# VHH binders against q9lxz3, part 4

Target 1, 367 residues: q9lxz3
Amino acid sequence: MVTRRRSKKKKKTKRKKQSSKEKEKYQTFINLPCDLLQLVISRLPLKDNIRASAVCKTWHEACVSLRVIHTSPWLIYFSKTDDSYELYDPSMQKNCNLHFPELSGFRVCYSKDGWLLMYNPNSYQLLFFNPFTRDCVPMPTLWMAYDQRMAFSCAPTSTSCLLFTVTSVTWNYITIKTYFANAKEWKTSVFKNRLQRNFNTFEQIVFSNGVFYCLTNTGCLALFDPSLNYWNVLPGRPPKRPGSNGCFMTEHQGEIFLIYMYRHMNPTVLKLDLTSFEWAERKTLGGLTIYASALSSESRAEQQKQSGIWNCLCLSVFHGFKRTCIYYKVDEESEVCFKWKKQNPYENIWIMPPLNLIDLPLFDHRI

## First folded at step 25 (VHH)

Design r2
Fold by OpenDDE, fold request of step 26:
Structure r2 (fold): chain B 367 residues (1-367), chain A 122 residues (1-122)
Amino acid sequence: as target 1 above (367 residues)
Amino acid sequence: QVQLVETGGGLVQPGGSLRLSCTASGFTFSDYYMNWVRQAPGKGLEWLSGITGEGGRTSYAKSVKGRFTISRDNAKNTLYLQMNSLQPDDTAVYFCARESGTWETEYSFDYWGQGTQVTVSS
């Protein structure tokens, strides 16, 4: 009877020692020093950050704390030769190639709230396109000139989405067309032309608090209020500074900024006074980072001065055969950069990524 | 007819100073961004300095910053370049150039003068 009891005890002790060694092996990877963990997590793309956050509580906390919420706009580049698109995330410094055969022959017109307005000059087709989801929202056709600017108020998923464009400017009259999302037809409005005689084109259009603001190439600012069907040219004029090679207009929380670019001097920043409707020159961007492109510009308020992107203008650049962006500090101490050149307005545009990037094919690690 | 005439060039010793002038005619001088550029023998065109039409803003190349000062007198239709602490490598033909309204190239000028020779030598 005595011999059977000894063999069972030895098997239990061997299993307990193996289980403890296996537990010790698993414990060694989970208990990374905090500094190392942070270092690793800081290098993870968002998708992997999310995955990593599921490992344990400590990892979760670290991942959440270091999770770069893609608050930064992305650059989308449009190929001239094929239906290829390149997305660039400046925060991660990553490029992704995308193919959208459905956009063959289309050019970009505007970007807002993660959507692109696309136009086909051959078919006169307009559509909203979400490059992240590949959703497409068609609309009635409209003939557009090459230099004609168009803007929309918000994402087409909203019933309040409104498109705006000026279709014609004559000596006496200006014609505006607007389109509400899911409408059957364009609405046409005609107003007396109060623009300066030397008017050629609208260069920038932004939407703010229910109103479209249109900047002319001569520096005149006009506004259109769709709710009132009201058009007016504002009396305020930005200071005329010869030698400008371009401008960007952007809206941020109800404020409108105009940035004039120069070849040999720092950009001039103007802010619209909404009471007097005059442009006031600013020394800085007021803590904003402006992501500027020819057709549309995005603005972000940076919370941390330490990020180095405080008071910056972010511009698309081509460097080392790679499309990327560069941050220019806009302050009194900023150096003049001569490397920026005017680009084809349809070559690239800033776009806001979705908050939830988990399902984006962009993070296919195979590249 | 648009004309730009540079003057004030000459021979100067290292460490010396010169003041260049450019007299403009045939256009509204105050409406244009004006520049100084130079070309050394066997080298390409180098941008040095620029000034807005009203003279409110100036810019300088790194190579001349702190040594050169651009200014203008719109009443006299004249552009100036004060050059201090001149070095042998500053030897070049200096041009005043009107910036064009079109930005085809990094240095797009529609009019320039014949230039004035600046020679810095011991």
Scores: ipSAE 0.005, ipTM 0.291, lowest interface PAE 9.8, mean pLDDT 83
Fold by ESMFold2, last read:
Structure r2 (fold): chain B 367 residues (1-367), chain A 122 residues (1-122)
Amino acid sequence: as target 1 above (367 residues)
Amino acid sequence: QVQLVETGGGLVQPGGSLRLSCTASGFTFSDYYMNWVRQAPGKGLEWLSGITGEGGRTSYAKSVKGRFTISRDNAKNTLYLQMNSLQPDDTAVYFCARESGTWETEYSFDYWGQGTQVTVSS
């Protein structure tokens, strides 16, 4: 239904053979040139886009395609004092407050493919949670240290889903635990410790091309190949300026990006060369935006230059008594006065909403 | 010298009302968004309410919406919090906080008052 323009009343046709005049008029309306249809749909607010998608198959596909192109990762904030959660959509600049009592006592570990991995440090319970559908997938219990990181390879609805964590690092050994979806139990593997003696923690874990890449707080990159049960520490170090105050690592289409943050200078952007395993400093992210959070980050390629969302870090901020974000261009000073401070890793995380926004409980899907 | 001074705290019976004031000095008050934050005994900080520099927009935490009203008088450099229908769970130290002019990733408040105690008990 077309409602925001000065248009005449629309008539609904019934399941009857229509006259040739009415059929030709309806076919002309449906057969609008694709460029004009996209222009009309692009000016609709989300609720009207959802309503327009019910008109016909061609309009449905165009409306959903525009939603997908403009769909952004969402930022979720976790309350320390309540089971309430705040979702923020940066593309629409809208907040929504939700309550998830099923997550009481849990903290976030990782986000990927629209799923959160959640851990309760009192009960040692692990579960996957989808905040858009409220689906839960429990995992076998595992004790985790405070600073221990855990990641997963893909959605828990996939038979390929694999959980990965480093449980112990001693002078001689490193212990890894993995859990493959539908497995009986956690698998424990022990490897020689090949890290330097001053290693403290893993700061970043990213899964890409079948491998977990693990960055230490000292800048060492290790990898774990679960198909080979293979662990190795790579010799290259990312160039890091003095005074780094945090980092983000993410994957986009098989490429690994690392961003070092600094209190008083612009972030540095690094790309991993997958053949040499050397880091190359980049002046720009090109067409990418990285939605950065401490435990895991999301990436998105710009599909339309109109949005202006490319070559940016999207960072969580609290401004104007609202939880929101900024888009910080990596190769120039931001127009927004911005002061980076390292965040509590459990306070927020980026998550990608499902491609079909109509199924979200936050949207009116009745038309 | 930026200063924020809260007054108006005290002992109140359940269901009672109280008005807090925060007097600001050392900066152009109308240029800054202002907020109220509280800390109950043994708990962390809880943001309650915020107001824009011109006073045109306000926002409230769910725990106080409909009971508390934030306002400001820019001629008097004073921020207010009218608290109605007070309950024992509202017992806390109440702070006035200035929102930073810079965007920051953790907290956007750069100056805080000393706080004023509010106690709700019968």
Scores: ipSAE 0.000, ipTM 0.274, lowest interface PAE 10.4, mean pLDDT 76
Fold by OpenDDE, last read:
Structure r2 (fold): chain B 367 residues (1-367), chain A 122 residues (1-122)
Amino acid sequence: as target 1 above (367 residues)
Amino acid sequence: QVQLVETGGGLVQPGGSLRLSCTASGFTFSDYYMNWVRQAPGKGLEWLSGITGEGGRTSYAKSVKGRFTISRDNAKNTLYLQMNSLQPDDTAVYFCARESGTWETEYSFDYWGQGTQVTVSS
């Protein structure tokens, strides 16, 4: 009788020790340093990220944080006095100071797909610059006016990358220049000017589905199709908005939005009907968050309503001496919370960060 | 010459109502965003309300929201401010102000009138 009792006790003790070791093993993963946890999570596909978020509160926070980081544009500030740049992550509310001596004398022209288009007004040099990798892609020189807008279609690493600008508007003619990736020279196209004669400057340019859309200060929308070498002024005009202090045009998955800003009023959102080329007012951004800057704007579809960033316009603001951003809700319930002030278009721009931010040496300064 | 002339001010009891008018001249009234602002004794300028050129949109300061209503008649070149439920703290000189289109200052008005005195007192 005595011998059977000893064997049951040994099995219980082994099971308890195994359960404690398994608990300890699970505890060791829960207590990963935050940086390592982030590193691991950053390598997970979205599906696994979601799974990982269910492990514990710490993992959840890390997973969510990384999801936001990967999806949220960053704001880059350009110093007026030196070759210093400040990157701001709105999701983490973190700043990173960067120095790019190679960009001395350059101003920003456009941003898309994680790249900056930079222009030197003294040397007439244009280059693509990736602030995260410091990669530079030069292109042929071009003289540009101070208020001249330029846009590009995609990352310069793509052979399909196109640059577009209107170099001249005369009474009779519009001159367009395009640059194809790895081309030796700018292509020049001349079209009859069909714009209204009253001082048309292009304020906003977006690329969508192979076409450049150009908005004038008078509200005229023109399009250029590089593939067809076709230029046209569209019939549709946004309604007159007296009192507006600025506008942003953005593209998201083939949809084009125009946002009019006011000092004391909530923004007005217009969506372009691509069939009729008429602008229709929208009450919301359709689940989008628009990160707006004067030269270019980024748009993101938010997957989680819980972030509170649903149907928002994100804008750069100065709060005292600190550069930050503000989110405007674009819905009927939104109250004017801040008086938006027009900024120098060359002072800041939204940029999409790379997906693998952790691998970038720039983040060592986040400590 | 651009001119703005405010009228309709006066003495009113707490809880009372008053309607201010601003007559504009010397410019295309409908092309401009118009504002009401006030200045209380010993205080700075306070923005109250704004309206787009065509009158399609209005905005209000938190202090007057639900009590004041801005409107305009472009055919008459006139801006209005209906003030209801007036309180002693609403005592101020009220100004009609045209938006300058420049946003460099806190209050970017290029023209405003002489103002009209509103006094709320028992």
Scores: ipSAE 0.025, ipTM 0.463, lowest interface PAE 3.7, mean pLDDT 84

Design r2
Fold by OpenDDE, look of step 25:
Structure r2 (fold): chain B 367 residues (1-367), chain A 122 residues (1-122)
Amino acid sequence: as target 1 above (367 residues)
Amino acid sequence: QVQLVETGGGLVQPGGSLRLSCTASGFTFSDYYMNWVRQAPGKGLEWLSGITGEGGRTSYAKSVKGRFTISRDNAKNTLYLQMNSLQPDDTAVYFCARESGTWETEYSFDYWGQGTQVTVSS
């Protein structure tokens, strides 16, 4: 009885050494921290930003967020010779040239809410112009003197948009013209002249809370309330500051500021007390940045310290052949630019760029 | 007629002090920004100091900051420059100048005095 010992063939289970191919974590740019991603994207031109936004949702969000970044005003320079416009972004220190043949013969009168008020002295045509969209909104013609100031209350896309100007100042009377958006004609109002008889011209006009504030070259402040069709000269006067290089008036959230520039010292800032109608000197801008030009000034409460442009007065200057900006600190000892000079009021103006830079014609490479 | 007359110049030893005066006439003195400027022999004009019309603000060139003090008495129509710690390099003709409302030139002064000589020498 030969007991056949069945040799149990030990199946050597070849443990397949799964070579742990270390998944080389291709550090795809997709996994960049949002801050780093934004930093990288911030350096991309808009065209590339748009391309980058197609990569993934995270990139899209980052790209879009950076497209909204320009909350600071831009400076627009008007060429005297070729109808070219130079845009300067002080935050990015970038220049862009634009050409608007449709504005041939026009000069700038005012800027607010991303719109320019343009005037042709030969045809007496007035229009709103958006340099970013090239939109034009015409209005009835008006003859204007060279030194006549004009302002408007808000973007012409609003039905509440109102234009305001003083067309005549005589010994006895002041003539005001107003134009509501989409109106057929200018409205004319005549008031008794209560200004001091020192050949007053209006140099600065701002709109705040339904009222136009008009500053004369002598420092008198007048107000016009369109809703009431009311004109008044306020009793308060800023200190006489002859010898100042410039005077700028701006509005911020219902507050009115007056800035005087001197060649050898920091600017003086005055704030209007709307109760007493007195001007009080301010030692600080309170976190405001004021972008000042002869025809209009913009003010922003900038939280972003990134550009170094905060809590200061920003002015256009020529450095050699280059147009740039200078910054004056009001509350700190700043370097005083002794070479700053008053410029032709029609040569430059501050303008608010659109929130979306995509709206800039400069980026429409489709042409 | 607008007139500015400087006085108070003279010879002083190094480390000494002088007080210059400028008397203004022919305009409302308190309404104008006033300046002191000097011209040393063989050199150009140098701005030194400025003061606002009401006297509330002053400015100084780096060369004189801490040594010179500008002030004004509007009741007397007089501008002052107190100069302390004078050095030989401060030797110059000192001018009082009214700031103009127009900024056409580097020095936008519309009226100047005749100047007063300051000499700092041992």
Scores: ipSAE 0.020, ipTM 0.440, lowest interface PAE 5.3, mean pLDDT 83
Fold by OpenDDE, fold request of step 26:
Structure r2 (fold): chain B 367 residues (1-367), chain A 122 residues (1-122)
Amino acid sequence: as target 1 above (367 residues)
Amino acid sequence: QVQLVETGGGLVQPGGSLRLSCTASGFTFSDYYMNWVRQAPGKGLEWLSGITGEGGRTSYAKSVKGRFTISRDNAKNTLYLQMNSLQPDDTAVYFCARESGTWETEYSFDYWGQGTQVTVSS
């Protein structure tokens, strides 16, 4: 009866020594220099980042700090020839090809909160589309001109989502159409035209604190308050920017910025004073990075100066045969970059990715 | 008819200065962004400087920044380029170039003059 007890003790000691050696091996990776750890983590896909964050407190901190980087907007490119789309993550410098047959014949109108507003000029169909989930939210049809701009206030998943567009500008009247989420029909409002007589096309529309701000090609700013059904043209002199080859308007936490682009000069940044409704020139973006596209722009507050992305304007560019983006530093020391060209407004747009990209089928883990 | 006429070129010693002028006619001068460009022998066209229609903003290539100054007199329909600290590498034909008035054309000069020769030599 005595002999069976000895064999069980040897197996316990081998398991403890293997567990201690495995613990020691794991302990050696815990002592990676922070810089090296960050470098490694920065190259990990989000899924692996999350896994890595479970290793230890140090890894967790490093992983979380680097996850913040993934909150940058993505660039979506629209093919002219097929129903193919290309997503570009500037943070990871990765491209993903997508195919959306359901969007055949559609063009992009606007982007906000991770959703695209899409329009089919042949069928007059409008829909919200989430390229990450492939969710589609249809709305009533609307005829739109090619240069007609449209904006929406928030994600269509919110009951507060409101679409806005100016459908007609005549000598005497402006016609505005709005659509509330889940409404059956467009609401039409008509106002007296108080715009300047020459060149009254709207180029930029942003929503801020319940109000749509509409910038004309002449730099005139108009406001529409849906809650009050109120339209007003601001008396302020539009900024004259001779030589500008484009502009971007963006909203960030209630602040409105206007960026004028030039062919051979650094961009001009204007900030709207919401009290006086006057534009004030700014030397910097106040720590913001603006991801600018012709139809809509996204803004991010950069928390860390160390990322090198501070006070930057990010624009889509072609580099060789690849679609990518370029960061323009907006400060007094910034050099003019001649690589940016005005693009077709419907060719690309910035879009906010979801916070949790882990479940997105988009990253073929096989490559 | 749109016309641009460059003048003021010549022979100058290294370290010397020249002032180029470009007289514009046939269009509303103040409405256009104007540029100076140059072409050296055997080289391509090089952009040097630009100025907004009203003259409120200027831009310079790195190669000439701090040495060259662009200005304009809209009352005289004239564009200027003050060139200081000239170097042999600045030897080129200098052109004033009008930017296209259309938003659609990128970095396109729709009109330029015949140019003026600048030679920097000891």
Scores: ipSAE 0.000, ipTM 0.280, lowest interface PAE 10.6, mean pLDDT 83
Fold by ESMFold2, last read:
Structure r2 (fold): chain B 367 residues (1-367), chain A 122 residues (1-122)
Amino acid sequence: as target 1 above (367 residues)
Amino acid sequence: QVQLVETGGGLVQPGGSLRLSCTASGFTFSDYYMNWVRQAPGKGLEWLSGITGEGGRTSYAKSVKGRFTISRDNAKNTLYLQMNSLQPDDTAVYFCARESGTWETEYSFDYWGQGTQVTVSS
């Protein structure tokens, strides 16, 4: 099903039957100062926010800006058998089943800025896919090993978009491939192997402040600065203990967080010290909510103070016959009430929906 | 060969304190989650507390939270249990246990100490 939307230029509500006093009242309400308008709009549920955004351009801009604060990441589940996809919005506890035939044979690699990076291991095709708009941006082909990770720096609509992967690790060398959106081909760079442990694979990759941070399965942290063509293995190691059954790494406002999961205790929360490149254990998430998935994760500062969704780790689970999520409040008083089991990394990923939900086929904006 | 040797048990009056020690050998101590488990007379095993390899995270059973403190000294390869406000119900044999490195949905303790007796009575 395809839905098209009309332009919303200079949309205002006006009725010929309104009295002059009602028109004066209506005009006064429309002309509120920006800070007062934002205060009023911040108290609206999403449905009323959408209705308010149709009043005028000033209201539209204020409503859309505040939607980002209130909008949760969505969880996408991938079926390998029938090209079906399930989207879950935890803020509204709503599932939607979709079919994306354009993704047949593809697996997910990474999610950032509302885009998925998808890879077909049979044809070596790479593409960006926006599940909200169905836009596709093909990338040059590249062969990837089964456990090889790939990440990107920002939306493919930006001229700054850069793809990054480590293609091989030998005794003496590490080979990196990058692709800039305006390039004709992949760039190959070779560096001396400075990893202290044998048999390293990269488990987590995040992009922050112009640099890719790469965590190996053995706990080594490396960085790649594409502007300097610079690779280095950093001295700090997060503790990795027996009983850990997975980890997640994410970025928030330039800070790097690493979460280790355990089968019988609360997760370990670590923050990277950007001066020493050592990991500092934290007792809380500092008000963040981390939406965790194996290939990439999303973070948000306090979804809404009144909702109670803050300082939480949000994880994919089954409830009855459908996939949903649960929230673990991460503090010293939390008790482990459920053993988390590591899941297949290609089964799901978190993604942020776009700012303007009105144009999406999944969103009913009949108001 | 992995060995765990417990010391510090004994007789104590109600309200008293004891500190148990568990000395480890034969493995890289700091790589393993360590646990305390007890067995009261006529009862089964009861998990009490666990600690990560570098000691940054601890966990406690409800029955002992606030009274018992697990800690470790990786330089001495030693696990500790500080036990305060002891009551007669705490009378048991206390075991040090190493957690297996397998990823299962259940606890898997592969090596245990000999146990040390703690008796709380007047």
Scores: ipSAE 0.000, ipTM 0.165, lowest interface PAE 16.7, mean pLDDT 74

